# Ledger of designs, part 8: VHH binders against J-type co-chaperone jac1, mitochondrial (jac1)

Target 1, 176 residues: J-type co-chaperone jac1, mitochondrial (jac1), of Schizosaccharomyces pombe (q9utl6)
Amino acid sequence: FHSSSCQSEAKNFYKQFEGDISDPPPKGPFDIDLGALKSSYLRKMKTLHPDVAQGKDAALAQRDSAELSKAYNTLKAPLTRAEYILQLQGINPVSEDISNSDPEFLMEIMDVHENISASRDSPEKLLQLSQENQGRKVQEINEIRKAMESSNWDSALLYVNRLRYWNTIDKILHDL

## First folded at step 22 (VHH; from aa6 with A35G)

Design ad3
Fold by ESMFold2, last read:
Structure ad3 (fold): chain B 176 residues (1-176), chain A 119 residues (1-119)
Amino acid sequence: as target 1 above (176 residues)
Amino acid sequence: EVQLVESGGGLVQPGGSLTLSCAASGFTFSRYWLGWYRQAPGKKRELVAGITSGGSTVYMDSVKGRFTISRDNAKNSVYLQMNSLRAEDTAVYYCATRIWSKYTYMDVWGQGTLVTVSS
């Protein structure tokens, strides 16, 4: 798998922060020390800033800073981090809507939408729904962590899809 | 105290019918979804039927067309009408919901009611 090895190494965002953060699952934890990640990002960006580079060094610095920013932004958020880890395992992190294949999840989705619709004009009720949704996201993140650290990639994909949906609910609530 | 109490389980013959009831107390019943779950020996607990706070329903595939979930918010009760019962429906049936407090939740389960389908 020469092609996949070269591509994985060239696209491995964890390597951008080697020595500053742990390896990805299954070798390391799913959670990242966000303080360490941010500190590493800012320090490396200071070295790569276009202001200090000239000529061909400036062009390479721009490319390298763009890649570092992409790596940082991907790893700092649990959903994009999890999607990236699935990609490292050769798994497409997006799938078709799973609501019809899981009746319990479908029920939760329908109930959330019904409660949002009923609460549109109540800031207090919308705050409650937003707090509940943050709790849902935390629970999905916990399940993602467990699945990835035990190399259960089918479960990890399932919970990543659930987390993506709850992120969509956050956006709906924010826009009200 | 938040509580769910099931009733209506028993021994029935294949092809028979049974109605399960679940009485709720200690929470704002109309705010939350309710589900009937079952657990057969050696199997994981699974959702049989669910009903949202707004009355929308879901069913597992094997019970569609045979089971009907309903709720009566005035009586704080949820029901499962089970028709055309099969031996594979033998299980302990549980009523359940999820009650939220800000960022955390508590899953509430009844004690369960046994349904046995045998000749």
Scores: ipSAE 0.677, ipTM 0.878, lowest interface PAE 0.8, mean pLDDT 88
Fold by ESMFold2, fold request of step 23:
Structure ad3 (fold): chain B 176 residues (1-176), chain A 119 residues (1-119)
Amino acid sequence: as target 1 above (176 residues)
Amino acid sequence: EVQLVESGGGLVQPGGSLTLSCAASGFTFSRYWLGWYRQAPGKKRELVAGITSGGSTVYMDSVKGRFTISRDNAKNSVYLQMNSLRAEDTAVYYCATRIWSKYTYMDVWGQGTLVTVSS
């Protein structure tokens, strides 16, 4: 288990895939070629897989494969990718409850929870709510892309927090 | 076919009252939230008050305690009771909702009703 007072930012997840994917915003796009990312991940994992390495090399390969897997899983999903980009900008992606400062968003949240509660016994209505929520997520991702590619970090933080709420709604609907 | 039609705007002195009405047609009214928005010239539209499909309400801070939103699902209507009106409340007021079709939505706006608060 790693124990160090290292303050370096040298372990940039994008650097794990350097040459295979674009740089992060604002230098590059928010979107990632997921095919290129996956191909790079699988190729690099083959050289790090524990059954290829032996002895002390096996212990290092295990640690390196865990770090590569964390980088891949972080970058492949829009929410965790956006949270990571904010961290690269020195911004804490966990912030205040934005629903109290945005009455329109608060209304949308309340309406969604009320509809879920009212629909728990209707698979047809739950499917409709799930489809709507996927649409909400796409809209927030579009706004995140626009904000990050124009270096509008206040807006990016806002929309990341909105996307996190809709991801939570996804989990609620999936677990019903 | 999907429509929202506002009415009840007019000229009112400060401290006066107005009731705005919004009649809806062409969709299942009871399934969707509705909001009253306002827009002064050169400013962005802002939510004044909202009401969920289940009847929960929200208000912007500057109107809380003065305005009341309500809905009547039998009449497909939403209302905004505006009391203690101020000059800063002068705007075009719009009724709006968001209607979903699977993964996409349509924002529906009325044509607006002008409220002028002036001596």
Scores: ipSAE 0.688, ipTM 0.880, lowest interface PAE 0.8, mean pLDDT 88
Fold by OpenDDE, last read:
Structure ad3 (fold): chain B 176 residues (1-176), chain A 119 residues (1-119)
Amino acid sequence: as target 1 above (176 residues)
Amino acid sequence: EVQLVESGGGLVQPGGSLTLSCAASGFTFSRYWLGWYRQAPGKKRELVAGITSGGSTVYMDSVKGRFTISRDNAKNSVYLQMNSLRAEDTAVYYCATRIWSKYTYMDVWGQGTLVTVSS
C-alpha cells in the first residue's frame, strides 16, 4: 500500500502567473511588471470565485484562491520576491548573523541607529533619515537584481539580508 | 568640493607603528561614518576599520588589538593608529565615507597612502 502521499507540490508562484509575467532569474529579470501581475491575479481570482466555479468543491476553490493570493503577495514586493527566488534555488534566505560576515554593513547599521537616536526630536531629521533609508533599499534592490540575474546567489543572499534590515529600519522610523 | 586626503603612509619595519591621517572637506564631517580601507597588490579592497558618527568602531579580525581608528570632528579628520605592523599589512590605505542627499548617496574616497611593511 504505497500511500503515494501526493504532496501537492506547492506550485511555483511564477508558474501560477505563467504567460503573464516573466520567468524568475536567472532565466528572466528580477523585476516584474506589477501591473501585469495584478491583472493576472485578478483575472485568475475571478475564475476561482464560487459564483463562477460551478461544480468545483468550494473547499478546493478556497484553497486555490488562498494559494494564488499568497503567490501574488509574495511576488509583488521586492524583498519577498527575492526571498522566494532564493528558495527556488534551494537557498535559505534566513539572515545569518550579520555581525561577523559583513563588518561594513554592521558599521552602517550602527551608524543609522545612532543617527535615529540623535534625531528622535526632529521630525525633519527623521524625514531625512527615512529618505536615506529608501535610498539604501533601492541600492540593495539593484544589487539583488544584478546578483540574481547573473546567478550570483551568495551575493544575492547578502543583499537580501541587507534589504530585510533596511525594511526594519523603515518600521522603526515610521513608529517614531 | 568634497574631498578626503590621506597622509602618513610610508616604509616601516615589522613590529613597527604608523599613524595614518585623513583630512575631510566639503561635507558635514560629523554626520557620517568614516572608514579605512586597504588594497594590497592583487587583492580586493577591504574594510580595515570603521568609525560611526557616534564613535562606535568596527575592525577586521586581523587588525583587532593592533589598529585603532579615531576621529576628531573639530579637525574634520580621521586617524588610524597601526601598531605591531606585519608584512601582510602592506597595502594602499584609503579613507572613505558615504554622504547622502535625500534618496541618493555619493561615495567619497581619498587618493590613498601607501604603507609598506618590510624588513
Scores: ipSAE 0.833, ipTM 0.945, lowest interface PAE 0.5, mean pLDDT 92
Fold by ESMFold2, fold request of step 23:
Structure ad3 (fold): chain B 176 residues (1-176), chain A 119 residues (1-119)
Amino acid sequence: as target 1 above (176 residues)
Amino acid sequence: EVQLVESGGGLVQPGGSLTLSCAASGFTFSRYWLGWYRQAPGKKRELVAGITSGGSTVYMDSVKGRFTISRDNAKNSVYLQMNSLRAEDTAVYYCATRIWSKYTYMDVWGQGTLVTVSS
């Protein structure tokens, strides 16, 4: 008896926005209407914010707003959204490293790192690398969408791991 | 025009050697990784060996120690030295790269060169 329906509903981030966004895959699409999500978040946050919460204990309002913020921040970004959907399917999204088992992906990774190293003093080349990396992220997101909407969870896990790597590359480029 | 042209395929006995060549034109060759891929009859196309723009190499497990990829940026060419050939290496071999334009890319493939390993 380690779960209840009330606790399960509070832990399901999609239910925090029920009525305002679609169900997760496979029942609904991977994509979320980000405008609708943000509007729902801001509306609900106004009633939970400690300064405007009516008739609520300030500590409870802070806890509830933190939970809503966690749900919003998880669902608004494709990587964290995809990781969460895998967790809903009982799949650990970080259970293995695929880079050593895929020589084509390993080659792409090595080439990107070499190009970053060679371009550290060139803002123009770094911009080109950043643009290319955004393209890689979009490609992986498209494959995640296809896999999840077809219930191909092994493929979804593969592409989530690839997207996570390209997000790491974005951070490297940002920190130069 | 962007182009990759393979050559060097042929019929060879098991245990023999071949060198495949791929000549590139129409893009800045030194900026991009290149790969040799193969497609055996009834199989999916797979990476055999790759070489980064900086010269680092990767190989599929079944060819490690037998095949060597190299590049000559002055000649805009990439090579695959294949030694100790086996019947299972029989395939059409393709040279390929990926060329970026801002947020999008184009995969470029050659026409392929047939390698047949037969007793």
Scores: ipSAE 0.697, ipTM 0.885, lowest interface PAE 0.8, mean pLDDT 88
Fold by ESMFold2, fold request of step 23:
Structure ad3 (fold): chain B 176 residues (1-176), chain A 119 residues (1-119)
Amino acid sequence: as target 1 above (176 residues)
Amino acid sequence: EVQLVESGGGLVQPGGSLTLSCAASGFTFSRYWLGWYRQAPGKKRELVAGITSGGSTVYMDSVKGRFTISRDNAKNSVYLQMNSLRAEDTAVYYCATRIWSKYTYMDVWGQGTLVTVSS
């Protein structure tokens, strides 16, 4: 039972970096000092891996380093950070179909796909679309920040779903 | 200079029809989506209908089957055909688009055209 308590503390990604980064929203800001996060990660990772003994000690070090890496990779990116914060609030961040609930968003999605299809053979036009999509991502991140720091969790979920879609568009453009 | 100019508003009886027009200038019209929005007194501005650069359309639920959006790229114009008008359709109607320059955009709105559906 005490072991379960220790696992719960270890599985809170923000606690893995306690003292080096701020608390999550709404208590702290959405933004993280990425330099501080990376420095904390590298320092802690070094203490987990030096001269790892074979057998049981190696297995424990491997588990602890994997857990730390998962926390770092989750917190360093705005989308996965926001999804994790929603989970801390008891909110499932996965959503299937936001386009049917917002005709304006649906229009923008369709327009982006049409422009990508029309521009497939033009590196210059694909670059323009990628730049535009980066602007969309920045806007959604700004709305996520505002919503989470105001404890507006319904809005935060909406904008997280929008950001996830624009990240998918980035992947599509990258793979062309 | 990017500009959108609406026309065609006026007074119409319930059940009547009206066609709104929006003339665009100062940008490559065929590259961008356009939307018709409306704002009734004391209400938030809301999307009525939209049309993508490729011609796909969306509508708010309350106007489906009554309103039709279309575009004519040769005339740099977008239209809203409004049929079976109701008192609830009374509002100022605006044409709008979003123009991108690399990582940033500008939302462009017309001045609006008043549609009054007489009870």
Scores: ipSAE 0.697, ipTM 0.884, lowest interface PAE 0.8, mean pLDDT 88
Fold by ESMFold2, last read:
Structure ad3 (fold): chain B 176 residues (1-176), chain A 119 residues (1-119)
Amino acid sequence: as target 1 above (176 residues)
Amino acid sequence: EVQLVESGGGLVQPGGSLTLSCAASGFTFSRYWLGWYRQAPGKKRELVAGITSGGSTVYMDSVKGRFTISRDNAKNSVYLQMNSLRAEDTAVYYCATRIWSKYTYMDVWGQGTLVTVSS
């Protein structure tokens, strides 16, 4: 750990929205009220907008608005939110490929790639694959929520890596 | 309506061979991967071998080189050829797949077929 606490709260993205959103796991839920997050973000951005600040206060406002935007964009998406929470726990969210140690996951990966390759010229089949992949993402998000809210960080890391893979598949499908 | 039916289990001596069959009905067989799983008493169910819709295969390490999974899309069937059987291969073997409907899926399991490897 960089600090003695498993969950360092100094200068973290959740602090940018303190009072408007719940604490991160394990103290609070994994899910965030996205409406509350967006409302808090928009309100704070109005006070930081360069139009309302002058001189070197404008330069500080631009830096602070960039940091607020990074915090908002990180917390609003389940994958980047989960990666950030792992970082708060002192865990590197990027790990080596785990598909070699899980033959069932490897089978799913191979099957998805084969189906994409076979369906490249069929928008109807690609839509079907995209819908299935969205379902995979939802399942991994559910497992991340369960793991983080029970402080099961090994499982949380596992499911974060699985979700990252399905997000990559999602991008491949959209680019076809 | 959707069904997987295993057959071919039995009692076999160590070093022997056995072929398991799984007949599928009620879905477009060629679209989906299939797997053979096994569960020994007191153990968790584990994937033994899998075959993708395109015919690529995976195996658990302990069966690699001894077991072969194959599929016949014309017969809606998947097979597990088990050679050089060992006592630790004793388990109930299940055929399984995952069938998607848009954003959700259904796991489909057969009833299981018992394989006993004993002298």
Scores: ipSAE 0.690, ipTM 0.880, lowest interface PAE 0.8, mean pLDDT 88

Design ad3
Fold by OpenDDE, look of step 22:
Structure ad3 (fold): chain B 176 residues (1-176), chain A 119 residues (1-119)
Amino acid sequence: as target 1 above (176 residues)
Amino acid sequence: EVQLVESGGGLVQPGGSLTLSCAASGFTFSRYWLGWYRQAPGKKRELVAGITSGGSTVYMDSVKGRFTISRDNAKNSVYLQMNSLRAEDTAVYYCATRIWSKYTYMDVWGQGTLVTVSS
């Protein structure tokens, strides 16, 4: 009696919002209607609420709710969404050593860190650096979009890694 | 007007040396990284060496130990000292930077200078 442990295959996050959002690249666009996503999330969460889920196992409802929340939180942000899309393609989004693979980016990162260090005592300069970093993020997101929508996964991975670093820079600047 | 102007290219024998210069104008030079790029015939443009605003340097592996990038902020100039030149170093060399205005940037390239390494 081989108890086929039906490991409930973790539902694709996009499938959880099927009908409300588009398919992931390359079938659909990288960009998601965040309003639609949020609306869908809220609607679905309402149905999972213990007060509404009369008769369902509370534990199951909680699990489903947690999963839905994870899906929503993953898809709502460009970086985590992109990482997830890479995973759907079987690509590990873990950062490669940028020192050898992307020397230009390495230089940029080094330069940004130096600029941050030099600007620690100037709120105005820090604001400027923050704005610039936002610009960098937008650029990478655009490149990710292009790459993923064209099924250029190597490029997508590169730009996702860059975006990840810029996100880190945002945190640094925010903490100053 | 924002501008980069390269100079110093020419014909050199294998094992020879050459110094490239790039003069910058029209922007705050000290704020930005500078890079030397090269493009050989039929090949993609590649970063050869970069120098940050703080003077940190990055080199491609093939030029490490042979090329040295430096900058003089007082002269708004960046240099590439190339030693032990090889035939494979033959390319058009470009000076480049990225300047920022709030959320937007502009890439700035020079016209390039030809370096030919030939016996």
Scores: ipSAE 0.830, ipTM 0.938, lowest interface PAE 0.5, mean pLDDT 93
Fold by ESMFold2, last read:
Structure ad3 (fold): chain B 176 residues (1-176), chain A 119 residues (1-119)
Amino acid sequence: as target 1 above (176 residues)
Amino acid sequence: EVQLVESGGGLVQPGGSLTLSCAASGFTFSRYWLGWYRQAPGKKRELVAGITSGGSTVYMDSVKGRFTISRDNAKNSVYLQMNSLRAEDTAVYYCATRIWSKYTYMDVWGQGTLVTVSS
């Protein structure tokens, strides 16, 4: 496909909710009013509902509905929202291994994995680890917010990669 | 009161050795990772070596093969064996940990011990 088609689509997720949510950083805040986003999404989905459309109009409505859902699901979660904002800045949100360049982060990673392994048979300890991990995620989100609202894109990328890791830990803990 | 107290710093010649100790009190020592950090004048504090609650270790590149971190849970102590010391290792060395209470944590630092590597 032409190089600009995917880039144009990526730049328009906020535009699909124009007037209902703030602009992305650096123009607006990183945080989104999730209630306003959800209300906008539900209202727009009612006009695109494929159950009343026929033939070609039904196929177009389904495509538009899928695009709106992709925009909503991307913006509602801090990690995917941050990755999208980096893409808007021309930055690839997937990067090389952060843990090898930051020995303190590597130590934290190793300690978390060891504690999970040692706690497999203790629901109380696993709950404690999950609570600690939620605290880690909140801290990374705070740093992402600060970095993006000050246009510090190198720091934003760093903290996005750290948040992605802690989201993976959540999944590991949930699947036990 | 949660406390970390470093000791063992001093003046040593290049190529020499020194052992730092950190005594911990006021928390369940065996549950937490510990790290040795250092700060030279005008520079940011940096992790030198870390040891997890399970005993796994991490080192900054410039000290690998020269420094060894260890812990003794029975004595609530962590150690840094420093060999083949260089002038660039001159700094105040700090022991540190992170203590969790559910969703929040507190970083705990010692007061530091000075290491000077000079001929």
Scores: ipSAE 0.675, ipTM 0.874, lowest interface PAE 0.8, mean pLDDT 88
Fold by OpenDDE, fold request of step 23:
Structure ad3 (fold): chain B 176 residues (1-176), chain A 119 residues (1-119)
Amino acid sequence: as target 1 above (176 residues)
Amino acid sequence: EVQLVESGGGLVQPGGSLTLSCAASGFTFSRYWLGWYRQAPGKKRELVAGITSGGSTVYMDSVKGRFTISRDNAKNSVYLQMNSLRAEDTAVYYCATRIWSKYTYMDVWGQGTLVTVSS
């Protein structure tokens, strides 16, 4: 009785929305039509609804729904999408020693933290820092796009790590 | 006009010392980090030393203990003291910063100054 452990091959998140969104880099663009993605998600979720899925194992439907939601939530945001794309390439998107490999970035990080600290009592300055940070995020996303679409995965990883950090800065600024 | 102007480059013997200066104009100097970069023939430009607005410093490993970056906000200037110079330090050295206007930035580079370390 060889229990063929049907390891449910975790379906590629892009494949779950096949026909509705483009393929991932390098075959397709980094950017996704978020409207199309959302529409696809909602359409598919409707089919998994308990009222419609009367004949399917409720547990299976729930599992599929959860997987679909995970896929949607991963692909809808640039950072998580980029991380997932790296994973598809067999690259771990989490680098432990980010600071030592990118001294320029380290300097920028230090400078931003100093500026935040110095601006805590100035709403105007904090707003300015928030705007600048948004600019940094846009820059990193652009670089990620270029790198991934050209299959420069080392560069992509670098910029993904930078983007991750800038997202953290957003949270810090938001909490002030 | 936003500008960075380097000076102090020249020919020096191995083991010698040199001080580079960079004068800034056209922007709020104290608000931004400053960096010294270098580019050797056939090599990519690399950060040698950086100094934040708050005075924190970063160095590339090969220059640690030999080079010192400093800034004088009153003079709108940044400096690179280079000691124990080696042949491999031969390069064009650039002063640089990134200035911001809301969501956009501009990179500012000097014209560069040549440092030649030779016997």
Scores: ipSAE 0.834, ipTM 0.944, lowest interface PAE 0.5, mean pLDDT 93
Fold by OpenDDE, fold request of step 23:
Structure ad3 (fold): chain B 176 residues (1-176), chain A 119 residues (1-119)
Amino acid sequence: as target 1 above (176 residues)
Amino acid sequence: EVQLVESGGGLVQPGGSLTLSCAASGFTFSRYWLGWYRQAPGKKRELVAGITSGGSTVYMDSVKGRFTISRDNAKNSVYLQMNSLRAEDTAVYYCATRIWSKYTYMDVWGQGTLVTVSS
């Protein structure tokens, strides 16, 4: 009795917005028209509203709504979008050993932490570090874009991990 | 002008020692990490050793225990002490850093210095 665990093929988030947004890399660009995405989301959400869905199973409508929201929230942000795209390629976006695979990045991380520690009492220096971190994020996003659109998934994974870390740095700086 | 200038390269016998120096100018030296890179013929450039602004160090595995990176902020200089040199260490060695201006950065590279390890 092979219980074929019907892994409910989680509908591809891009397919949920089919016709309104482009395909994911490498078929389409990494960047998404966020306005189009939002418009599509709102239009579809309206159809799932309980007042409109009176004849459909309310539970199903709620589930669909939740799934649509998850899709929207995943695709709207560069990091989560990139992670999702990697998953579509069968790549786990979470790498365990960043330190051994990217010694240059390790050095940069260490240096940033040291700079943050040295700047804790200077709002001006912290602002500068925040600006630099924004620059790092932009750079990583650009590299992710290039890598994914060229199907260089190893590089994409590397830059996604870097971006993830820089987002953490943003939080640290914000909390200071 | 922002620049890095390497010196100290040369011909050394296997098992020998060499010290590379890099002099920096045109930027706030103490704020930034410094790295030594090398490029052998037909190979990609690789990080050999790095030192953060705070003095933390990283090394490639093949040079651990043999090479030591250090910095002197007063002299705006970074050094690479290379001991127990091997033929495989033959390469052009480069000093490098990344400097920032708000949201943008610039990579700074020296001209390189040749290290040849040969009997």
Scores: ipSAE 0.829, ipTM 0.944, lowest interface PAE 0.5, mean pLDDT 92
Fold by OpenDDE, last read:
Structure ad3 (fold): chain B 176 residues (1-176), chain A 119 residues (1-119)
Amino acid sequence: as target 1 above (176 residues)
Amino acid sequence: EVQLVESGGGLVQPGGSLTLSCAASGFTFSRYWLGWYRQAPGKKRELVAGITSGGSTVYMDSVKGRFTISRDNAKNSVYLQMNSLRAEDTAVYYCATRIWSKYTYMDVWGQGTLVTVSS
């Protein structure tokens, strides 16, 4: 009796919001209506609330709520959404060493760090660097969008990795 | 006007040396990284060497130990010393940078200078 442990295939996060949001690339666009996503999330969460779920096992409701929250939080942000989409394609979003695969980006990262270091005592300069970093993120998101919607997954992975690093830069700047 | 102007290209024999120069104008030179790129016939443009605002350098593997990038902020110039040149180094070489204004950037490219390595 091989108990096929039905590993509950974690439901595709997009499927949890089916009918409310578009399909993931390449079938749908990279961008999601975040308002629709939020509305869908809130509506579904309300049904899982203990006061409403009077007939459901509290433990099950809690599990479903947690899963729904995870899905929402993953899809709402461009980086985590992109990473998830790559996973759906069977691609590990964890990149190779930047030094070997993207020397141009390595140079940019090094330069940004040097600029941050040089600007540590200037709120005005830090603000400028923050603005520039936002510009970098927007650029990467645009490239991710183009790559994913055209099923260019190698390129998508490259830009996802870049976006991840720029997000790290945001944190550094915020902490200063 | 923002501008990069390359010079120093030419014909050289295998094993020879050449120094490329790039003069910058119209922006705060010291704030930005600079890069030398090359494009050989029928090939994609590639980064050859880069130098950050702080003077850190990166090189493509095939030129490591042979090429040296440097900058002179006082002269608003970046240089590429090329030694032990090979036939495969034949390409148009470009100087480049990316400059920023708040949330937007502009890529700046020179016109390029031709380097031909031939016996």
Scores: ipSAE 0.834, ipTM 0.945, lowest interface PAE 0.5, mean pLDDT 92
Fold by OpenDDE, last read:
Structure ad3 (fold): chain B 176 residues (1-176), chain A 119 residues (1-119)
Amino acid sequence: as target 1 above (176 residues)
Amino acid sequence: EVQLVESGGGLVQPGGSLTLSCAASGFTFSRYWLGWYRQAPGKKRELVAGITSGGSTVYMDSVKGRFTISRDNAKNSVYLQMNSLRAEDTAVYYCATRIWSKYTYMDVWGQGTLVTVSS
């Protein structure tokens, strides 16, 4: 009696919001209507709430709620969305060694860190660095968009890795 | 006007040496990284060497030990010392940087200088 553990194939996050948001690249745009996503999430969450789901197994409802939340949280942010899209393509979004594959980016990272270090005592300079970092993020997001929508997955991966790093820079700057 | 101007390119024999110079104007030179790029015929432009505002350097593997990037902030200049030149180093060399204004950036490129390594 081989209990075929129906590993519930993790439902595609986009499918969870089907009809409310567009398909992922390359079929749809990289950008998502975040308002629509949020509305969809809230609507669906309401149906999963214990107060409403009186007849459903509480454990199942909780599981579904958690999954829905995960889907929402993944898709709402450009980085995590992009990572997920790569995963859908069978690509591991885990960072390749930046040092060997992207020397230009390495230089930029080094430069940013040096600038941060040099600016620790200047709120004005830190603000400037923060603004610049936002600009970098926007750039990477734009490149991710272009790459994914054109099914250039190698490029997409590259820019996703860059974006990931810039997000870490945001955290560093915020903590200062 | 923001600009980068390369100089120092030319024809050299294999094993020879050249020093490229790039003069910058129109922006705060010391604030930004500088890079030397090259583009060979039919190939993509690639970073050869970079130097950060703090003086840290990066090199492509094929030029490590042969090329040296340096900067002189007082002269608003960046240099690329190229030793032990090889035929495969033949390319147009560009200096470049990215300058920022709050959330926006501008890429600055020189016009390039041709380096030809040939016997």
Scores: ipSAE 0.834, ipTM 0.945, lowest interface PAE 0.5, mean pLDDT 93

